# VHH binders against NADPH-dependent diflavin oxidoreductase 1 (ATR3): the designs that were tried, part 12

Target 1, 247 residues: NADPH-dependent diflavin oxidoreductase 1 (ATR3), of Arabidopsis thaliana (Mouse-ear cress) (q6nps8r221to467)
Amino acid sequence: KPDCFLKMTRNEVLTKAESTKDVRHFEFQFVSSTIEYEVGDVVELLPSQNSSVVDAFIERCGLDPESFITVGPRETENSSFSEEMITQIPIKLKTFVELTMDVTSASPRRYFFEIMSFYATAEHEKERLQYFASPEGRDDLYNYNQKERRSILEVLEDFPSVQIPFDWLVQLVPPLKPRAFSISSSPLAHPAAVHLTVSIVSWITPYKRTRKGLCSSWLASLAPEQEVNIPVWFHKGSLPAPSQSLP
Key: E = the ipSAE of ESMFold2; O = the ipSAE of OpenDDE; V2 = 0.75 times the mean of E and O plus 0.25 times the DockQ between their complexes.

## First folded at step 5 (VHH)

Design g41 (from e5 with D99E T100F F102P G104T I106G P107I E108D G110E; framework vhh_sonelokimab_d1)
Fold by ESMFold2-Fast, scan of step 5:
Formats: sequence, structure tokens, C-alpha cells
Structure g41 (fold): chain B 247 residues (1-247), chain A 124 residues (1-124)
Amino acid sequence: as target 1 above (247 residues)
Amino acid sequence: DVQLVESGGGLVQPGGSLRLSCAASGRTFSSYAVGWFRQAPGKEREFIGAISWSGGSTYYAVSEKGRFTISRDNSKNTLYLQMNSLRPEDTAVYYCAAEFLPYTSGIDSEYDYWGQGTLVTVSS
């Protein structure tokens, strides 16, 4: 559960138009309950995944985005099943994927390729996946998967004969994780507000693919008019609060 | 091993369209990632785009997005490049290339097998 929700009130470009860098000033307001913080504290934001990418993943897996699911651990479960993926009540499949399964920015692990090989129906795909999961394929897998930052969806699209059951996908797809930012505002100067200065992340991979940071690019795309409630968590920072009364 | 043979090159007027084909010999085509490259007179070899062995992923050079489309038909062992809105600067020898290693690349040195090339001339 998040500590509270923030709503963006300002999105301002700080860098000049000709700059190779995109640095932004974001301002947020508390939606309902406020959290006490100090300069140098950290806020974690849960980014929203692109709806079209989530839809593409669900379609690729042959699933119904409007179906209701309930997810829970098994007694003998030994997978990387995340606590965030556990639900007590039925939730729509699309909502579950959007909030818990990182299909957009996370790369699958070696074990994912091993499991894919069991569910591949095309022989050439099965052979390639077995190779990737083998010790002999380790370096080629690293180049294909990690160096290129291929996402879960991109990998599944490269192996279209693979049909993994949803209960395995919940265990294998990396969890969607919040991203941490240092708070630049003071609650004394800006009560009920949180300010962030964020560099928008973009890079080119060794094989010339353009990649963007999920959270920073999502924040850059938000307009204050959209009224988006962002789930957040607050953590104590390493910097001391400015005070003449400190020991 | 795979052998690649390009076809479909020729003279086309500016603004025209052309479809290139690359035929692979042998039964291993579906195990290779394949791409298109071109080399214009006086220039180095330039990446156009690549397609994964399954056809599930395509990757294009920034300047070619929207005008050029790569596709493949593994049942026919054939790779295609659809070129639209051609310009005089698209005049080049076009090569298809195959990569045995299981990843696609925009780097020509990563490709193991190359066709002989097909000349595309855009002029009036």
C-alpha cells in the first residue's frame, strides 16, 4: 500500500531548446492526506506503464483484459513471486498487469528463456531458447537481452510460438518497482507540496536501439490537467535538515 | 550456412516505390536474424533495418522510418524491403545480410552472411 497519493501541478523544462539534456522541475500536491517530510528525504513514485504496451502484452498472451483474476502464493511455491502480485479479492487482468508486472522496462531473466523453451511449439524457437538458457549461450543471451535492454513484451514477440500459462507469467515477469527521487522542496516553505528536479533518461544501446527510462519519461509526458493520482512512499534521506538547533 | 540472393533492383523515378526481395537457399533461414544495408557511391555501408528470426521485432535506422518497411516470409525463405517515396539520395547497392547469432544489430560486422547486392537507381 502506498503512503499517500500525489498529483502533478507543474511540469517545466529547465534546459534550453538546443540542449542535449532534458532536465525538468516537477511540482506535486498531496491528494488527500499529507506526509511529514524534510529537505533531503526521498519519495518513491510508482510509474504508469503505457496502456497500448500493456494491451499488446495481454493480446500476445491470448488473455482477456476484462477478465477477473485472484492471485495468491502456493504452499510449495519456489518462484520469484512478488508480494505486490498477491491479491485477496478479484481484480481485472489489465489493472493487475498495469500495476504489478513490468512488461515495458524490465528484461526477463535466464530462467524465463528456459521456461519459454518448454512452451515453444516451433522447433527453431525451442532450439534458440534452449541455447540461450545453456551455459554455451550465456554471452549471446547477455548481448540479446541485457545489453539491448529488451523488455518482456519484445522477447515474447521474438518467439511468437511460445504460449506460457498466466500463472507462470505472474511468477516469471519482473515486478513493477517504484523509482526513488530526492525531494528538493521544504515543507516549511511549501506546505502540502513536493518538488522534484528530474533528468529525463534516454540512451542508445550498442546495437543502436533508442531506450528511455520508464519513470522519468512517464513524468515528462504528464500534464497537470490530466489529474493523475500517483502512488508514493516516503523515506528518510541521508542529508540533515537545515537547522541551527541540531547537535 | 545460408546463401542470400537479392532481386528487384532497377531504375525508378523520384517519388516512386520499389520492393526488394532476398531469397535464402537452404532450410535454416528461420533461425537467422536478417537485415538490409546499402552502400551509395563514395559512402560507407549504411544500416537500413533488421528483422528478428521470427518476424516479431523490427528495427530501423532513424532516417528510414516511415518510408521503408522490412518483412519476411519464413515459409518462402524470403526477406523483403518495401521502399516508398524514393529520392535520388536513395541510389545505392542494397544488400541483405543474415546473422547466425541470436540477436539483431545495426552493426554490419555482426552479420555473417551477405548477398551480392542489387542496384537501385533513383533518377529521371
Scores: ipSAE 0.061, ipTM 0.516, lowest interface PAE 6.4, mean pLDDT 82

Design g42 (framework vhh_sonelokimab_d1)
Fold by ESMFold2-Fast, scan of step 5:
Structure g42 (fold): chain B 247 residues (1-247), chain A 125 residues (1-125)
Amino acid sequence: as target 1 above (247 residues)
Amino acid sequence: DVQLVESGGGLVQPGGSLRLSCAASGRTFSSYAVGWFRQAPGKEREFIGAISWSGGSTYYAVSEKGRFTISRDNSKNTLYLQMNSLRPEDTAVYYCAAGRGLFYSSIRPSEYDYWGQGTLVTVSS
């Protein structure tokens, strides 16, 4: 369970228009519960995945985004779902994928390719997947998967004959993980507020694919008017808090 | 074990379009990542773009992005390069290439095992 929820109240570009860098100042307010913190403490945010990517994943897997599922402990072992939610009423498949399965930014592990080989119906795909999972294919798998930072969805799209049962997908797809940021605000200067200074992450792979950091690019895309409740966790900083005056 | 033959080159006026084809022999064409390269007189071989063995992933050189489109038809063992808004500086011999590897091919000519003989594209008034 998250410690509390934050909502964004400001999204300001700090870099000049002519700059190649995108550095932003974000301000957040507590939705209801307030957490005690100090400058330099860490806040972890759970990002929202792009709805179109989630929809594409569900379609690729031959599933109905509006279908209801009931999730057991084994099916949520690698998810961000709380134990209490596991025993609650059924949830929509799309909602489950959005909150628990990193289909957007995470790359599959070697074992994912091994399991894909069991569910490939095209012989040539089965042979390629077995090769990737083998010791002989290790370097080729690294170049294809890790070096290019291919997502779960991109890999599944490259092997269209593969149809993995949903219960295996829940176990194999990496869980959606929170991302950590240092708090730049002081609770004395800005009571009930949290400020972050964030560099928006973007890079180009060797095959010139544009990649963006999931959390930083999502934050940059948020408008305060959207009233999004962001689940957060607070952790103590590693350094002593600096002396500070009101801004 | 795969042989590649390019076609569709010729003389075209600036602003015109051409579609190049690359016919592959060998029943395993669908197992290869394939790409297009070009070489102008006195210059090194330049990467244009590549497409994964499934057609699910495409990759383009920045200078050609938006003007050129790569596609493949594995049922016909054929690779295509659609070239639009052609410029005089696009004049070159165009080559198709296939990697023997099972992974997505790179921008480096050395990562392709099979090459066609090339087709000349001349962009001139």
Scores: ipSAE 0.000, ipTM 0.258, lowest interface PAE 12.3, mean pLDDT 79

Design g43 (from e4 with E99A F100P L101G P102L Y103F T104Y G106T I107L D108P E110R D112N; framework vhh_8cml_1)
Fold by ESMFold2-Fast, scan of step 5:
Structure g43 (fold): chain B 247 residues (1-247), chain A 124 residues (1-124)
Amino acid sequence: as target 1 above (247 residues)
Amino acid sequence: EVQLVESGGGLVQPGGSLRLSCAASGRTFSSYAMGWFRQAPGQEREFVALISWSGGSTDYSDSAKGRFTISRDNAKNTVYLQMNSLKPEDTGVYFCAAAPGLFYSTLPSRYNYWGQGTQVTVSS
């Protein structure tokens, strides 16, 4: 569960319009309960995924966004499910995907391609997926997947004959992770507020495709009047002394 | 070990449309990523558009975005470039190119097989 909720009260561009960099000052207020923090402490925010991308993923997988699901661990108990992925009550599938499955920004791992090969109905696609999962295909998979930063949805769209069961998708799709930011405000000056200075992340892949950071771009798109309650977790920014030589 | 033959070029007026075709023969076409490149007189070969082997991924140069559409028909071993709202700056020889493999590139050097080209002229 999150420590508390924040709502945005300010979104200010710090860089000139002609600049290649977009740096912003965000201010947030605590919704109900306050957390004690110090300058340089870390706040983690859970971003919202683009609803159109989530809808496209659900449609690509042949699923009903309005169906109710209950997610539990695998029978063999070798599941990597986080607590965030395990539900105690039924939840709508679209809500579950939006909150727990990173279909937008995360790239699949090699094992995902291996499992895709088992569920491919086109022989050509099966052969390509087996190659990607093989030692011979390692470098080609890296160029296709990691260098180009392809998302789960983009990869599934490149292999349209593949129909993976939902229980495997829950295990294979990377979890949606909170993103960490250093707090720039002082609680002595702003006891009920949290301030962040954030660089809005964008980059160009080797094949000349533009990519944007999920959380930073989402924050940049938020307006204070939307009254969005953002789930957050607080961590101390002070770390132990620099790493020592291990035995 | 694939041969590519372009067709569909010609003379069109500014604002007009052309559909280029590239017919492939030889090895399995559906295993290739395909690209379209163009070369104006006295200039180097530049990227126009590309399509993955499955047709699920496409990309375009900034000058082609919103005006050109790349597509493919794997049953006919053919790739197409639909060009709309043509400008005099689009004049050049258009080349079809194939890259065997599982990814694509905007770099001409990554393509192993090339057609002979088809002339597109946008004027009067």
Scores: ipSAE 0.000, ipTM 0.207, lowest interface PAE 12.3, mean pLDDT 80

Design g44 (framework vhh_7nfr_2; at its last look DockQ between E and O 0.05; V2 from the best seeds 0.00; counts 0 for: pae E 13.3 > 2, SAP .73 > .668, placed apart)
Fold by ESMFold2, look of step 6:
Structure g44 (fold): chain B 247 residues (1-247), chain A 121 residues (1-121)
Amino acid sequence: as target 1 above (247 residues)
Amino acid sequence: QVQLQESGGGLVQPGGSLRLSCAASGFTFSSYAMSWVRQAPGEGREWVSSISWSGGSTYYADSVKGRFTIARDNVKNTLYLLMDSLKSDDTAVYYCAKDTLFYGSIPFDYWGQGTQVTVSS
């Protein structure tokens, strides 16, 4: 499904050590094949999630990481949709979670808390989840969840009596999304390379938790000697506004 | 603006009793769970007790179970902590906190200035 793969060849910090911002210059080379692009085009990169956190999520939910699953839409009476579904290939559960479910950084939606309440067996947990799902609890849910930037795993650990079936988790856990970046290189100057200039996203929550953006911090953690193949998609961007040269 | 004003603290002998009150304003008190949290000198905050919005469910730290009773009056917008069989280890500033799950899981969102409880002979 990716257009191609890239591997990182340079990771350079652009900001000075005393700066409150962390801005990086990244360089990548194509793996095996090249894609034609223009300056100003956009590349989407699919970040890797921390494998130990993915393992912790799978263990917390009582699932077997080595089992195989087949994912498709619910039953329909339309035969054309049924034919398309019949050809889906089983995938290992851990691989599915790693590639499609954001268990490490995305915060759950309000409906997730409602479903959790139906699967909670401890009364104090059920009551709190019902409150969070109610109109009266909306602001307090925002403070608990969004302002603190709690992840799916962090929320599940706060409510240990909750055991949600995997089918519900697939529907409710936010999807892992590729992150889009403007390409800063020219293919004329660097014909087989892609350069990005990226601000590493971080902030401090009201309870002094430091949070980092998933994709930008993952990119910052990569070293060029690591042969990590990054799945990418290219999209055509808008042309830059023409500039005028003055003497 | 949420305001929580604790009162009822003081000096008491071991085995004695105190009743703490927390007057709440600036929010719809009856729609929120409430908690008591305490902080001994030089230590971090310790969750003590919580009560559901209706008062139908109450929860206690192991250190206070059987000795403390949390209650609320949704007509007067007041939270209470009835403390019996007080011990020197109960010496702390006690804070009223709005709408927080129990200690260790969810941070407290709002708390007052506290009321001092001192248990000594």
Scores: ipSAE 0.000, ipTM 0.220, lowest interface PAE 13.3, mean pLDDT 80
Fold by OpenDDE, look of step 6:
Structure g44 (fold): chain B 247 residues (1-247), chain A 121 residues (1-121)
Amino acid sequence: as target 1 above (247 residues)
Amino acid sequence: QVQLQESGGGLVQPGGSLRLSCAASGFTFSSYAMSWVRQAPGEGREWVSSISWSGGSTYYADSVKGRFTIARDNVKNTLYLLMDSLKSDDTAVYYCAKDTLFYGSIPFDYWGQGTQVTVSS
């Protein structure tokens, strides 16, 4: 469960227009409860995924976005929501996907390809998946998948004959993880506010695609007028920041 | 021997459309991703678009996104590039390129001779 919700009140570019880097100053206000923090503390934000991509994923998988589901707990190190809440309260499938399943940025693991091979109906797809899942195909899989930063959706689109049951997808798809940022403000100077200085992450893939970090790019795209509520978690600065998964 | 032969280039007015084709031979076409790359006079080669082996995934440079459509016919061993809403900046020699799907280090290992696309009023 999030500690509280923030809303963005400022989105300012700090870098010059000529710069290849995009660094921004973000200001947030507490929407729900105010959490006490200290200078140097860390806040974790749960990013929102592109809705069109999520829709595409749901469609690709032959799922009904408006259906209600109850999902049992999955063993993840970082769950954005209480497992108890997820298991006891029916949730709309689309909402569940949006909030818990990283279908837009995270690359699938080798095991995902292995499972795909079992649900492929086209022989040529099955063979390729088997190869990717094999020790012989390890390097090729890396190049195809991780190096290119292929998302779950992109991989599934490459193998149109693959239909994986949703109960498997929930287990196989990397969880949507919050991203950690150092707080750059002082509560003394800015009561009931949180400031972040964030470098917007982007990189070029081997295919020369521009890829962007899910959370940083999402934040960059937000306008204060949208009044988006962002679930967040606070951590003391004395503790090591949680590892960020890219993208 | 790997062979890639582009066709379909020509002169077109701004806002016009062209359809490029690339006939591939000498390799298992359906096993490889394919790409289009273009080179304008005096400039380096620019990646335009790629398509996965199955055609399930397509990728575009920002400069052509929403205007160009890459497609392939694995039965005919042919790669296509549908270019709509052409601009003067699209003027270039367009090359068909075979991707090294699995190698990742060098994205392209074979190129065609290219086809000239000129967008001018």
Scores: ipSAE 0.453, ipTM 0.764, lowest interface PAE 1.0, mean pLDDT 90
Fold by ESMFold2-Fast, scan of step 5:
Structure g44 (fold): chain B 247 residues (1-247), chain A 121 residues (1-121)
Amino acid sequence: as target 1 above (247 residues)
Amino acid sequence: QVQLQESGGGLVQPGGSLRLSCAASGFTFSSYAMSWVRQAPGEGREWVSSISWSGGSTYYADSVKGRFTIARDNVKNTLYLLMDSLKSDDTAVYYCAKDTLFYGSIPFDYWGQGTQVTVSS
């Protein structure tokens, strides 16, 4: 369960129009419950995935986005905050994918390619997937997968004969991870607000594709008028507390 | 052995169109990604476009994006490059390449002799 929800009230570009860098000032207000924090504390935000990409993934897997599922726990959970939002109750498949499975920004792991080879029905795809999963294919896999920053969906589209059961996909697809930001606002000056200064991240791949940081680009796309409630978690920062020995 | 035979090049005026073809043999064409690579007079090799083995994924260099379309026919073992709004800067020998890495890295394996495209008045 998130600590609380924040709503964006300001999205301001700090960099000049000619700049190659996009740095923004975001302001948020607490929706209901307030959390005590200090300057330099950390807030974690869970980004929202592009709905059209999620829909394409579900269609590629032959699944019904409106079906209800009850999912058991993952074997490797890696600090997934989205799991705290998902209890052992039936939820819509599309909602589950949107909140827990990074189909948009994360590249699959080596083990994903190994399992894909088992579920491939075309011989040439099986052989390529086995090669990628092998020690001999390690460097070629890095170039194909990591340097080009291919997503789960893009890889599945490259290997169309692969039909992985959804229960395996839940285990294999990287979890959607929250992103951490240092809080720049003071609660004494702004007791019901949280301010962030965020660099919007992007990369250009060997195939000349622009890949954007999921969380930073999502935040940049939000308008205050949309009234989006953002689930957040607070953590203590590494900054020393103000001296209490001198007023 | 891999054989790739390019065709369809020629002389066109700026703003014109050409369709390049590459006939592939000696390997299972439908199992490999394919690319177009060009080399202008006095310049190095430049990757132009790539297509996945299924045709589901396509990639384009920024210089040709929106003007060129890569396509393939896995039944006919043929790769295509449809070139619109040609510019003088597109003048080059165009090579069909078997893209074993499917990564956009040059050099690719070049198996054809190339086809000359000249954009000039």
Scores: ipSAE 0.465, ipTM 0.774, lowest interface PAE 2.3, mean pLDDT 85
ESMFold2 (binder alone), look of step 6: mean pLDDT 81; pTM 0.829

Design g45 (framework vhh_7nfr_2)
Fold by ESMFold2-Fast, scan of step 5:
Structure g45 (fold): chain B 247 residues (1-247), chain A 120 residues (1-120)
Amino acid sequence: as target 1 above (247 residues)
Amino acid sequence: QVQLQESGGGLVQPGGSLRLSCAASGFTFSSYAMSWVRQAPGEGREWVSSISWSGGSTYYADSVKGRFTIARDNVKNTLYLLMDSLKSDDTAVYYCAKSLFYGSYPFDYWGQGTQVTVSS
């Protein structure tokens, strides 16, 4: 569960207009309860995925965004009681994908291509997917997938004959993860406020695809006037900096 | 520290209407799916309705579909259940329940409940 939620009060570009870098100063206020922190502590926040990309993924997979699914803990007959089962709630498939499955920023791994080959109905697609998953295809897969940072959706669209069951997709699609940022403000100087200095991640791949960091680009798109409440988690500043994928 | 407080129950005639409220505190209300669950005397719990964290998706048990409306106010941290065309079989204690962020079970927390009695 998040520790609290923050509301953005300032979004300022720190770099000059002619700069190739976009570095921003963000200020946030606590919406209700405050959390004690120190300069250099870490705040994590979960970025929002683009609704149209989620819709495209669901359509590509032949799924019904309005269908009900029940998501619960792993079933064990010895620990499951009938009373627990009556408290399950269904959620819409689209809501589940939006909140849990990174279809927008994450690239698939080798194993994803291997599984795609089992569900391809076109012979030429099956052969290419088998090659990518093989040791012989390793370098070609790296160039196609990792070097170009193709997303889950983009890869599925490149192989239209592939129809993977939803239970496999839940296992194969990377989970949507929160992103961590170091807090630059001090509660002594700025009580009830949290300041972040964030580099907005953007790059162009060799085949001229524009790639953006999901969380940093989402933050850059937020305006204080929108009054968006952002769920956040706080951690002591001894935590290491979060890893970022290269282009 | 999570607290859920239901209100709005009471005695009503068949065909009548009631509006239930649930005031939530101690957690980030806007991050969690919320549900209404009822329990009639001597019966097990029955799921009634759920609403996604954003309010963009609502779900209803077949027994209440078309008669009940679930809603939430994320600014006020309040969950609502609007109950129309009440029937005697709707008589139960109604509980507000917090679920995990993506609607997983079991429910983390339950309120104290509010009694709804439909009598003719």
Scores: ipSAE 0.000, ipTM 0.138, lowest interface PAE 15.8, mean pLDDT 77

Design g46 (framework vhh_7nfr_2)
Fold by ESMFold2-Fast, scan of step 5:
Structure g46 (fold): chain B 247 residues (1-247), chain A 120 residues (1-120)
Amino acid sequence: as target 1 above (247 residues)
Amino acid sequence: QVQLQESGGGLVQPGGSLRLSCAASGFTFSSYAMSWVRQAPGEGREWVSSISWSGGSTYYADSVKGRFTIARDNVKNTLYLLMDSLKSDDTAVYYCARGLWYTSGYFDYWGQGTQVTVSS
């Protein structure tokens, strides 16, 4: 469960129009309850995924976005489930994917390629996937998957004969993770507000393809009038582990 | 005996248009994603565009978005790149490649390339 919800009240560009960098000042207000914090404490925010990418994923997998599902642990697959991916009541498939499955920013792991090879119906795809999952293919897999930062959806689209059952996809697709940011505001000056200074993450892959950070680009796209309630978690200002998404 | 053969390159003025074609043979074309990759004089290879096996998904480099369109004809086993509003910076040898990205070894077959020159 999140500690509370924040809503954005300000989104300002701090960098010049001609700058190669996009640095933003964001201000948020607490929706209902306030959390005690200090300058330099960490807030984690859960980003929203692009609806078009989620729709493309569901279509690629041959699934009905309007179908209702119930997700629970299975005895043979218990260790693969995230607690947050377990539902006690039926929810729409599209809603489940949007909130729990990182189809947009996370790259698949080696094991994903191994499972894909079992569900490939085209011989050439099966051979490539088996190679990627093998010790011999490890460096080529790293270049394909990690260096180019391919997403779950992009990899599934590269191997169109692969039809993985949804039960496996729930276990194999990485969970949607919150992203961590250092708080720049003081609660003494702004007791009901949280301020962040965020670099909008963008980098160029080896083939000159531009990649954007999921959380930072989503924040940059938000307008205060949208009244979006953002789930957040607060952590004390110890030296935290780096976020997988650069700020 | 996989073969990829590009055509359609040439000299064009800035703002002009060209259509590149890639004839594929020796494999089941409809089962593979296909890409266009270019190389300008004195520069490394730059990915331009990719298309999924069915044509349902297309991807473009930021430098060409809105100007280039990738398409395929699975009946004719042909890949296309429709290039509009050409700029001098688009001058390069354009290669047809099987797969999505080179650095992984996933681009396992390449054509000979076709020269595109944008100049007055």
Scores: ipSAE 0.000, ipTM 0.291, lowest interface PAE 12.9, mean pLDDT 81

Design g47 (framework vhh_7nfr_2)
Fold by ESMFold2-Fast, scan of step 5:
Structure g47 (fold): chain B 247 residues (1-247), chain A 122 residues (1-122)
Amino acid sequence: as target 1 above (247 residues)
Amino acid sequence: QVQLQESGGGLVQPGGSLRLSCAASGFTFSSYAMSWVRQAPGEGREWVSSISWSGGSTYYADSVKGRFTIARDNVKNTLYLLMDSLKSDDTAVYYCAKDRLFYTSGYYFDYWGQGTQVTVSS
């Protein structure tokens, strides 16, 4: 379960307009419960996935976003914080996907392609998936999947005959993970606020596509007036105080 | 006997639109990624756009992103490029290119069409 919820009150670009870098100052307020912290402590934020991408995933899989499901605990150690909090209760399928399944930023592993080959109904797709999952296809799979930063949804869209059962998708799709940031604010100066300085990460793929970091780009897209409640977890840090840090 | 035949080029004024088509034959069209590559007078070849074998993934050069749309019809064995808001610097011969692989390589093509001329001028 999250320790509390934060809402954004400020989103400021720190870099010059002509800069190739985008560094931002974010300010957050506690929604209800206040957590004690020190400068250099760590806050983990759970990013929200783009609702249109989640909808596209659910549609691609032939599922009803409004259906209620009850999910048991995952057999793997790779469960998300949000999945732990919603296990054992009925939840809407769309909400479950949004909170637990990284369909937007995570690339599938080799094993995902192997399983896709078993659920492909078109022979030509089955053959391509078997090749990707083979030792002979390893380098081609790396180029197709990892180098291009293809998401779960993008890969499923490239193999439209594949129909994986939802219970297998829950096991196979990488979990949505919180991202960690060092707190830059002092509770003495800002007793009800949390400040973060965040570099908005992006990179260019071989096909010259711009790929963005899920959490940093999501934060950059938020406006204070949207009143979004962000689930957060706090951890003690060991970073030296800024006045004692070397350049 | 792989053949790629482009059509739809022509003279258009700045801000205009064109739809290019590429009719493919002699191979299983639905099994390969397809691309559009252009060459302006006196310039080298410039990759414009690519589409995966299924049409599920599309890629665009920064110079055309938001203005051009690549599409394919695997039943008709036809590749398309829909070009909006054309600029004078879009003037080039546009080539349909077959990728060597079922996924998009972006750089190494085994078959090319003869090209169709697009001229953006007053």
Scores: ipSAE 0.011, ipTM 0.469, lowest interface PAE 9.6, mean pLDDT 82

Design g48 (framework vhh_7nfr_2)
Fold by ESMFold2-Fast, scan of step 5:
Structure g48 (fold): chain B 247 residues (1-247), chain A 122 residues (1-122)
Amino acid sequence: as target 1 above (247 residues)
Amino acid sequence: QVQLQESGGGLVQPGGSLRLSCAASGFTFSSYAMSWVRQAPGEGREWVSSISWSGGSTYYADSVKGRFTIARDNVKNTLYLLMDSLKSDDTAVYYCAKGRLLYSGSYPFDYWGQGTQVTVSS
């Protein structure tokens, strides 16, 4: 359960136009209740996944985005919904995927490939997935999966004969996790606001794929006018900075 | 007995288009990721594009993204590279390369064709 919700009020580029770096100043307001914090405290934000990527995942899995589901508490992790609501109140499949299943930025683990092999109907796909899940395929799996940062969706698209039941997908797809940022504002100067200075994450994999940080890129794409309520959690800063050494 | 045979190269003016083909034999083509790699005079080999075994995923070098399209025909065992808006910097020998694994991310490539020359000049 989040501590509260924040709403973005400012999105400003701090770097020069010709710079290769994109560093932003974000300002947020509390939506309803305020949380007491200090400079250097940490805020965790739950990013929103791209709707087109979520739709592509649901279509790839042969599911209906408009169908209603109910899920047990052990079936979800880092959900924006209370355990009671999840078990009692039906939620749309698309909404559930958007809020709980990291189909966009997370790479599957070895076990995911093992389960994919069970549900593959093409023999050559089954054989490759079995190899990846084997001790002999471990290094090749690392190069394919971890070094290239392939997403759940990208991996499923590479093995189109695989049709995993939704119950298994809930267990296998990594949960959508909040990302942590240090608070740069002082509550003494801005008691109703939270300011973040964020480097927009982008990198190139060994095979020349451009990857973007899910949360930082999502924040960069937000306009204050969109009225988005962002679920957040606050944590005390705990990094001591000895006077004789720089962090 | 893996064989990869490129064709479709030639001399073209800047802004022109070419379609490269690679005929594959001696292996189950539909089970392997395929790539295009180029080598300009005096330069090392540069990866251009890859396509997964099924054609469901395609990947491009930043220098060619939006201008080149990689495609495959698993019935004909043929790989294609459709090259639009060609620039002088695209001048190179283009090689068809077979991945060791079913899809992109397998490095090194285990088999290469003999190459086809693309020259972009006025």
Scores: ipSAE 0.000, ipTM 0.124, lowest interface PAE 21.3, mean pLDDT 79

